# Ledger of designs, part 47: VH-VL binders against q9h9l3

Target 1, 176 residues: q9h9l3
Amino acid sequence: PRKMVAIDCEMVGTGPKGHVSSLARCSIVNYNGDVLYDEYILPPCHIVDYRTRWSGIRKQHMVNATPFKIARGQILKILTGKIVVGHAIHNDFKALQYFHPKSLTRDTSHIPPLNRKADCPENATMSLKHLTKKLLNRDIQVGKSGHSSVEDAQATMELYKLVEVEWEEHLARNPP

## First folded at step 19 (VH-VL)

Design y119
Fold by OpenDDE, fold request of step 20:
Structure y119 (fold): chain C 176 residues (1-176), chain A 123 residues (1-123), chain B 111 residues (1-111)
Amino acid sequence: as target 1 above (176 residues)
Amino acid sequence: QVQLVQSGAEVKKPGASVKVSCKASGYTFTSYFMHWVRQAPGQGLEWVGWINPYTGLDFYAQKFRGRVTMTRDTSISTAYMELSRLRSDDTAVYYCARSGTYYYDQGPRFDPWGRGTLVTVSS
Amino acid sequence: QAVLTQPPSVSGAPGQRVTISCTGSSSDIGLGYEVHWYQQLPGTAPKLLIYENSNRPSGVPDRFSGSKSGTSASLAITGLQAEDEADYYCQSYDSSLEGWVFGGGTQLTVL
């Protein structure tokens, strides 16, 4: 069986008006929550909006940040061949300009059994914060200092583990 | 309708550079990736590289790194591929082709394709 | 030279079934990356035929079908018609090359 990892990324605003979401931090954890990767990443273009209140990214974090293309290579090396778990993971992969195989992707924002377990509509898109609170009785993304991608990745993995057996069986019967 | 209109045929000498354009219409240019694929006469398809018109982020096949440059002008929804230090084996029809940004849209499939631009390199 | 391996040519009579194989490796199809198929009529640009292993875009007849298993993919054409005479290419992603790759192409002749 393939190993599982969970990924979470933080974005900053680039482009003329800061409307472009660019990767500024990426965290990857293994099945046990151990950190495999956690780096600040320097976007290829000028940062207009650090979005600090959400991203937790500050100017000082970019001083020694890893250039994007280098970071991308490091990240993809870790993800290759793995089952990758994320929340609204399309944002992470889009920022990486990468297409991980659908059959090896798990998006906790689109797992009906997970929503059902949280007493949410199965076809609704629930936030990671909400699901984590409801199912793990844990508060994440608290305060004004911004998100922790490590914390979010760990929470994502823990959520998936709650429905792993059921969902993997479902996917086996209904390959994407 | 979605269209990719490419520039006309080019004839170049070895060592020269060529810049092919691909003008997109019928969709939001910056919402899709643009790929370049070439096909030598009587040969198969060869991926050259791709660019994100929104960010300008580009990636090239290893074979072309150092010789190819992909750019875009969002104001006129046009993608460009420049190939330098041309050789005779660079003679090919060069295609631009659109792909999505993730599976929820078009995904990684190439659709549509431009009609191609013939680049002939001969002494 | 192509990363994905296809037979150079296949042939069939009208009404017959033909299959075109696309053999990859553990760094592309074998890693689970999706396979796409393109049809190229003589003197024209390639056209998307099958996407993400087995899906048909609108306008493509259901006599065209795609499948993927292990490190290989296959394109099947039933009820072969004269208009199907063309070159067919498979496409996927190769992690080791960090890029998209095509098969060598298969020329289909309708007898």
Scores: ipSAE 0.942, ipTM 0.965, lowest interface PAE 0.5, mean pLDDT 96
Fold by OpenDDE, look of step 19:
Structure y119 (fold): chain C 176 residues (1-176), chain A 123 residues (1-123), chain B 111 residues (1-111)
Amino acid sequence: as target 1 above (176 residues)
Amino acid sequence: QVQLVQSGAEVKKPGASVKVSCKASGYTFTSYFMHWVRQAPGQGLEWVGWINPYTGLDFYAQKFRGRVTMTRDTSISTAYMELSRLRSDDTAVYYCARSGTYYYDQGPRFDPWGRGTLVTVSS
Amino acid sequence: QAVLTQPPSVSGAPGQRVTISCTGSSSDIGLGYEVHWYQQLPGTAPKLLIYENSNRPSGVPDRFSGSKSGTSASLAITGLQAEDEADYYCQSYDSSLEGWVFGGGTQLTVL
């Protein structure tokens, strides 16, 4: 069986009016929730909007941030060959400019059994915060300091573990 | 319609440099990645590298690192590939090709392709 | 030099079925990366034929199909037509090389 990791990234706004999401922090945890990677990342473009309220990213975090190319290499080394779990993970991979195999990707925002377990519509897109509260009875993304990508990655992994057996069986019968 | 228009054929001496252009139209230039692929006469396709036109970030095949430079001019939606220290075995048709940024748009598939630019390196 | 292995040539008569194999390794197809196929008619640029293992772009006839299993992929052409005579290339991503890779290409001759 392949190793499994969970990823969560924080983005800042670049480009005109800050509408382009650029990677500014990435956290990766293993199956047990241990942190494998957690770095601030310097986008290649000028940051227009730190989106601090949500991202938790501040200007001071970028002073010694890891250049994007370097960080990308480090992150891809960790992800390669693994089942990668994330929430709305397409945003993370897009920011990384990376195409992880679909067959090795698990998006907790699109797992019907997970939504069912949370008494949500199976085809609805629920927030990580909501699912974590409903299924883990834990509050994440609390406060004014912004999100913790480590906390979010850990929560994502824990959520997936609730439906892992069922979902993996489903995927085996219905490969993407 | 989406179109990639490349510069004309080039003839160069060994040791020289060549810069091929690829002008994009029919889509948002900065929303897709641009790849370069070459094909020697009678040979197969060889990936050279890609660039993010929005950020300018580039990634090259190991074989070409230190010798290739990919750039872009967003004001005219044009990508450039410059290959230096040319050798006879660099003689090839060089293609630019577009790919998406993730699976929900176009994904990693190359579409469309430019018509190619023949670069001939001979003494 | 091609990382992905294809037969150099295949042939078939009009109306027949032909298959082109594409064999990769544990760092590309075998790792799960999707396979794409391109058709290159003589004297022209490559054209996308199949993407993400088995999907056909608009305008590609359904007699073209793709599949992937393990470390290999396959392109099948049914109802072979004269216009199908071309070179065909498979493509994937190689994590060890950190880049896209192509097969060596297969020349399809329609008899």
Scores: ipSAE 0.926, ipTM 0.956, lowest interface PAE 0.5, mean pLDDT 96
Fold by OpenDDE, fold request of step 20:
Structure y119 (fold): chain C 176 residues (1-176), chain A 123 residues (1-123), chain B 111 residues (1-111)
Amino acid sequence: as target 1 above (176 residues)
Amino acid sequence: QVQLVQSGAEVKKPGASVKVSCKASGYTFTSYFMHWVRQAPGQGLEWVGWINPYTGLDFYAQKFRGRVTMTRDTSISTAYMELSRLRSDDTAVYYCARSGTYYYDQGPRFDPWGRGTLVTVSS
Amino acid sequence: QAVLTQPPSVSGAPGQRVTISCTGSSSDIGLGYEVHWYQQLPGTAPKLLIYENSNRPSGVPDRFSGSKSGTSASLAITGLQAEDEADYYCQSYDSSLEGWVFGGGTQLTVL
């Protein structure tokens, strides 16, 4: 069986109007929630909007941040060959400019059994915060200091574990 | 309607540089990645590198690092590939090709392709 | 030099079934990365034929099919036609090279 990790990334705004989402922090945890990676990342272009309220990223975090291409290499090395669990994970992979195999990707924002367990419509896109509260009775992304990508990655993994057996069986019968 | 129009054939001497252009139309230039692939006469396809036209973030095949530079001009939806220190074995047809940003759009498949630009390196 | 291995050539008579193999390794196809196939007619640019292992773009007839298993992929052509004579390339991603890779190409001759 392949190893499983969960990933969560924080983005800042770049580009002329800050509408481009650029990777500024990435956290990866293993199946048990142990942190395998947690680094601030320096985008290759000028940051226009730190989006601190949501991202938790501040200017001071960029002082010793890991350059993007170096960080990308480190991250991809960890992800390679593993089942990667994330929430709305397309945002993370897009920011990394990376295509992880579909067969090895698990997006907790698109797992019908998980939504069903949370008494949500199966085809709805629910937030990580909502699912975590409903199914784990835990509050994440609270306060005004911004999100913690480590906490979010851990929550994502725990949520997936609730439906892992059922979903993995489903995927085995219905490969993407 | 999606089209990639490449610059014309080039003839260069060894040691020179060549810059090939690829103008995109029929879609939002900055919403897709642009790849460059070359094909030597009678040979197979070889990936050179790719660039995110929105951010300018580029990655090159190891073979070409230090010698290739990919850029873009978003104002005219044009991607550029410059290859320096040319040698005879750089003689090839160079293609630009579009890919998506994730699986929900086009994904990593290359589509469409430009018609190619022949670059001939000879003394 | 190609990372993915294809037979240099295959041939078949009209109406026959032919298959083109694409053999990768544990750092590309074997890691689960999707395989794409391209058709290149003589004197033309490559054209997408199959994407993500087994999907056909619009305009590609269903006599073309793709599959992937383990470290290898395969392109199958049924009801072979004269216009199918072309070069075929498989493509995937190699984690060790951190980039996309192509097969060496297969020249298909229709007898």
Scores: ipSAE 0.942, ipTM 0.965, lowest interface PAE 0.5, mean pLDDT 96
Fold by ESMFold2, look of step 19:
Structure y119 (fold): chain C 176 residues (1-176), chain A 123 residues (1-123), chain B 111 residues (1-111)
Amino acid sequence: as target 1 above (176 residues)
Amino acid sequence: QVQLVQSGAEVKKPGASVKVSCKASGYTFTSYFMHWVRQAPGQGLEWVGWINPYTGLDFYAQKFRGRVTMTRDTSISTAYMELSRLRSDDTAVYYCARSGTYYYDQGPRFDPWGRGTLVTVSS
Amino acid sequence: QAVLTQPPSVSGAPGQRVTISCTGSSSDIGLGYEVHWYQQLPGTAPKLLIYENSNRPSGVPDRFSGSKSGTSASLAITGLQAEDEADYYCQSYDSSLEGWVFGGGTQLTVL
């Protein structure tokens, strides 16, 4: 069986008016929720907006952060060959400047059986916070300190487990 | 309407350097990756490397590391590839090609390609 | 030696079907990376033909199709026409080489 990990990233604003999202933290957990990677990452461009309310990233986190190219290499070694679970995960891959195989990608924001369990429209895009509250009876992303990518990656893995058997069988019959 | 216009043919001696340009038009230059691919006469395609024009971050095939430098000038939407310490087996057509940064906007496929720049290295 | 293996040449008569194979390894196609195909007419730049295993860009006729299984991919061309005579390249990503890789190319001759 192919091993599975979950990923979550936090972004800061770079570029004109801080509108470009650049990777500033990445967390990866295994199937059991154990942390395999959790690093602050220094973007290759000047940070215009730390987006701290959502990202949890502050200036002090960047002082000893791992430069993007090095962090990317470390992260890709962990992801290679694995089923990678995330929420709106293609934004994480965009920030990593990496195309993970679609056949090995699982996006909890777009799994119809998961939405059905949450009494949401089957093809709607649901937030991680909403699904986690509804299906795991857990509040994540609380307070004004920003999101925790470790917490979010762990929640994402637990959500996927709720539909794993059904969804893996569906994907086997309907390869992307 | 998306176009990649490359600089003209070059003739170089072994040991010299060459710098090929690729001017983009019809799209936002910094929103897509730029790749360089070469093709020796009668041979297949060989990936050289890529640059993210937004950040300037570059990645090279191992074969070319230490000899190739990819740069860009965002003010004129132009990517550059410089190859140094030229050898006769560097004679090839050098193409630039665009790829997406995101599966839902072009993804990893190369489209479009420039018309190519012939670089001839001979004594 | 190309990273992805293609037959050097294939041929078919007008109206026939031809298949071009592309065989990789456990570090590229076999690891799940998608396959893209390019057509190169003599003296021209490559042109995108198939992307992400089986998708056709706008303007590519439906007689071109792609598939992938295991460590291999296949380009099928049906209803062969004279203008299909070209070189065809497969492409993928290889994790061991940390880069994009091409097949050696296949010269299609229409008899």
Scores: ipSAE 0.834, ipTM 0.922, lowest interface PAE 1.0, mean pLDDT 93

Design y119
Fold by ESMFold2, fold request of step 20:
Structure y119 (fold): chain C 176 residues (1-176), chain A 123 residues (1-123), chain B 111 residues (1-111)
Amino acid sequence: as target 1 above (176 residues)
Amino acid sequence: QVQLVQSGAEVKKPGASVKVSCKASGYTFTSYFMHWVRQAPGQGLEWVGWINPYTGLDFYAQKFRGRVTMTRDTSISTAYMELSRLRSDDTAVYYCARSGTYYYDQGPRFDPWGRGTLVTVSS
Amino acid sequence: QAVLTQPPSVSGAPGQRVTISCTGSSSDIGLGYEVHWYQQLPGTAPKLLIYENSNRPSGVPDRFSGSKSGTSASLAITGLQAEDEADYYCQSYDSSLEGWVFGGGTQLTVL
């Protein structure tokens, strides 16, 4: 079987009024939740808004951060050929400037069986925080110190495991 | 209407450089990737590289590294490809082509293409 | 030397069905990267015909269809018309080359 990893990213605001989301941290965990990658990443553009309340990124984190192009290369080497699980994962790939094969992509924000287990409408987009609380009895993203991409990636993998057998069978019958 | 307008044909000698331009209109220039693809006379398409006009991140096919530079000027929505130390086998039509930045908006497909810029390298 | 392999030419009579194959490797099509198809009329820029294996953009007739299996993809054209006479290119991403790759092109002749 193909190996599986989960990814989560934290973004800062660049561009006019800080509206562009740029990668500033990326965490990748394996199937068991072990950390394969966790780096602060220096965006190639000037940071306008650290978005610290949500991102957890502060100026001090950027002092020794890995430049984006180098970090992207490291991250893509880990992702290539693997099933990659994330939450609203299109935002992560957009920030990486990379198109991972749809057939190897799993998005916990868009898995009807997962929503069903959480007693949510199957076509609703539920937050990672909400699904994690309901299905794993765990509080993540607590307070105003920002999210942890390691914590979020681990939660995402645990959520996917709840529906993995059913969803992998569904995708085999219904290729994207 | 989305449109890519390329600079006119060029004739160059071996060893020279050429810089081809591609002016975008009808969309937000910095929200999409720009690719360069060439086609030698009577031959197929060959990917040269791409640039993210927002970040300036660039990536080149292996055979062009060290000879190609891709840049842009966001104030006039224009991408550039410069190829140096030209050889006769660099004679080709050079196309720019737009791709999306994620699957929900265009994805990786190339659409639209510029009309191409013929670069002829001969002595 | 194209990374993806296509037959150099294919032909069919008006009204017939034709297929054009596109064969890649385990580092591109076989790894799951999607296939896109472009039509190029003589003297013109390529035009998007099929994207992400099987999707038709607006304005492309439904007699054009695409599919993908394993390391190969296929473009099918039914109800051939004289206007379909063109070169056809497949495209994908290749992880080993870290870039976009094209087939060598197929010249379609309508008899």
Scores: ipSAE 0.813, ipTM 0.920, lowest interface PAE 1.0, mean pLDDT 93
Fold by ESMFold2, fold request of step 20:
Structure y119 (fold): chain C 176 residues (1-176), chain A 123 residues (1-123), chain B 111 residues (1-111)
Amino acid sequence: as target 1 above (176 residues)
Amino acid sequence: QVQLVQSGAEVKKPGASVKVSCKASGYTFTSYFMHWVRQAPGQGLEWVGWINPYTGLDFYAQKFRGRVTMTRDTSISTAYMELSRLRSDDTAVYYCARSGTYYYDQGPRFDPWGRGTLVTVSS
Amino acid sequence: QAVLTQPPSVSGAPGQRVTISCTGSSSDIGLGYEVHWYQQLPGTAPKLLIYENSNRPSGVPDRFSGSKSGTSASLAITGLQAEDEADYYCQSYDSSLEGWVFGGGTQLTVL
């Protein structure tokens, strides 16, 4: 059986008017929620907007951050061959400039059984904060100091476990 | 109207360098990856590497590391591949090809391709 | 040489069905990376034919289809036409090589 990890990333704004999302932190946890990777990452482009209220990223975090190309290599080594769980995970892979196999990707923002458990419309895109509050009775992303990618990755793994057996069986019958 | 227009054929001596260009039009150049693929006469396709035109970061197949450099000029929406220390077995058609940056917009497939640039290396 | 294995040639008569196989390894197709197919007519650049295993881009006839199972993929062409005479390449990503890989190509002859 394949090993499973959860990932969450924090982005900063680069490019014109800071509208391009560039990777500035990545956290990866195993099935039990233990941290396998948690690094601040220096984007290869000038940072225009740290987006600190959501990202938690400040200028001081970038001083000794791992350059993007090195961090990407480290992250991909961990992800290769594993089922990767995330929330709106396409944004994380886009920021990594990497195409993880669809058959090994699990997106908690697009799992109908998970929405059903939360009493939400099956195909609605629900926030991680909302699902975590509803299903785990836990508050994450509290305050205005930014999100923790470790906390978010751990919450994402716990949410997936609620539907893991059902969803893995569904995907085995209905390959992407 | 998406187009990739490549520079003309080149004839080079062994030991020289060649720089092939690929001008993009009809889309936002910095929003998609650019790949380079070569094809020796009568042979198959061989991936050389890619560049992210937004960042300028490049990744090469192991075979070409140390001899290939991929660059771009975003002001004219043009990607470049330079191959140095040419030898006769570098004779090939060199294609540029666009890919997406994530699954919801094109994904990893190569579309479109340039028409190719023939590079001939002979004594 | 080519990382993905294709038969060097296949042939069929007009109206027949032909298949072209593409066999990879546990580090590419077998690890779940999707397969794309390209058609190359004589003297032209490759053209996208099938992407992400089985999807047809706009303008590709539905007589072209793709499938994937385990470490292998297949391109099927039904209602074979003279215009289908071309070279066909499969493509995937290989994690051990950290890059995109192609099959060696299959030359389709229409009899």
Scores: ipSAE 0.817, ipTM 0.921, lowest interface PAE 1.0, mean pLDDT 93

